# Designs tried in a protein design chat: miniprotein binders against q9bqp7. Part 6

Target 1, 240 residues: q9bqp7
Amino acid sequence: VPQNWFPIFNPERSDKPNASDPSVPLKIPLQRNVIPSVTRVLQQTMTKQQVFLLERWKQRMILELGEDGFKEYTSNVFLQGKRFHEALESILSPQETLKERDENLLKSGYIESVQHILKDVSGVRALESAVQHETLNYIGLLDCVAEYQGKLCVIDWKTSEKPKPFIQSTFDNPLQVVAYMGAMNHDTNYSFQVQCGLIVVAYKDGSPAHPHFMDAELCSQYWTKWLLRLEEYTEKKKNQ

## First folded at step 25 (miniprotein)

Design vf5
Fold by OpenDDE base, last read:
Structure vf5 (fold): chain B 240 residues (1-240), chain A 100 residues (1-100)
Amino acid sequence: as target 1 above (240 residues)
Amino acid sequence: SKTEVEVYIWFEGDSPEELFKAIERLVKKAEELAKKLGATVKVIWFIEVYNGKTEVFIYIEVKGVPEEELKKLAKRLAEEAKKLAEELGLKVEIEVYTKS
């Protein structure tokens, strides 16, 4: 049980947009400060098992591809991931703000992979927007807040070359999503709250993306785990 | 010794190519230093993009030698990371933790 309990949901906020909510998705810039990011907290609190699995994966990939092949692979994965996020931001942005869509950005297997998910996405409220939890003292940059199948979600887009049919195969992604939810729900820059999360795993070959939906109950369970990671991080920093 | 040292390094820059060079050189340095001491080393890295800037996270775990040798190794890695950042025009953050 976390020593410093804080709720993921804000009872003072509604899921309904206020009449004053802009029709344009929020894009709050991330300000770099001494406040740790969600990613930094997760990075510094990885379990020995996570480290072991990641190292084992890396070593296997180096054995299969060679050192130079692994570098090339990693560079390509990074570039493809970046382009995918840029393409999604362009797709999900209002048409009036669409600069000339680079048609080349839209021609990817990852974009093809998520088409069936995008059909169920509507009501985009935020894109690439910073969140801050003032009380718990962390920040993050969320990919998207939108309705998925009529439920308002924090959506996190991931790229993979291998199938990830189970939420457990996404490592700390569920923790990242709920951390963003909890921050957004208590960030004064947002007039609304979210109760659901969605992790979308897009595939390079264009095969249908896997949606990992997180209801309010599952989000609450992962929120407890996030709080424990945040406490571990805080304790680690005191011993630095 | 059950002691392990954790070295966390963050590089920030606009050029993915320079960031990858930093990763490569630092990984190589970690492996070389560990080999010289007879230590076990693990290296994990991630690349993230924030507001058009690219950040690289590198985690280096070293163990299997006395604490004082591990601390010296960590110091050398930190010095190498600073040198790489200067050479490649990157920002760098470094944190070192000792676990017993």
Scores: ipSAE 0.608, ipTM 0.857, lowest interface PAE 0.9, mean pLDDT 88
Fold by OpenDDE base, fold request of step 26:
Structure vf5 (fold): chain B 240 residues (1-240), chain A 100 residues (1-100)
Amino acid sequence: as target 1 above (240 residues)
Amino acid sequence: SKTEVEVYIWFEGDSPEELFKAIERLVKKAEELAKKLGATVKVIWFIEVYNGKTEVFIYIEVKGVPEEELKKLAKRLAEEAKKLAEELGLKVEIEVYTKS
């Protein structure tokens, strides 16, 4: 049980989004401060098992591709991931804010992969927007807040060359999503609350993306795990 | 000894190419130093983009030799990371933890 328990959901916020659907998604810039990011907390609190699995994956990839092949692979994955996020932001942005869509950004297997998910996405409230949890003292940059199948979600977009059919295969991504949810739900810059998360795994080959939907119950379970990671981080920093 | 040393390194820069060079050289250095000492090393790294900035996270775990040797290895890795940052025009943050 976390020593410093804090709710993921804000009881003072109405679940009803204020009827003013902002015609423009929120894009709050991430401020540079001494406050740790969600990513930094997760990075510094990886379990021995996670480290082992990641190292084993790396070693396997080096054996398969060679050292230079693995470098090239990782470079390409990074570049493709970046372009995918840029393309998604362009797709999800209002038409009036659409700079000339680089049609080349839209011609990717990853964009093809998420088309069926995008059909179920509506009511975009935020894109590439910063969140801050003032009480728990962490920040993050969320990819998207939108309705998925009529449920308001924090959406996190991921790229993969390999199928990830199970939420457990996404490592700390569920923790990242709930950390963003909890921060947003208590950030004064946001007038609404989210109760659901969505991790979308897009595939390079254009195969249908896997949506990992997180309901309020599952979010609450991962929130407890997030709080434990945050406590571990805090204790680690005190001993430095 | 059950002592482990954890080295956390963050590189920030605008050039993905230079960031990848930093990763490559630092990973190689970690492996070389560990081999020389007979230590076990694990290296994990991630690349992330925040607000148009590219950040590289590198985690290095070292174990299997006396604490004093682990600390010396960690110091050398930190020095190498600083050198790479200077050479490649990157920002660098380094944290070292000893777990007993």
Scores: ipSAE 0.609, ipTM 0.858, lowest interface PAE 0.9, mean pLDDT 88

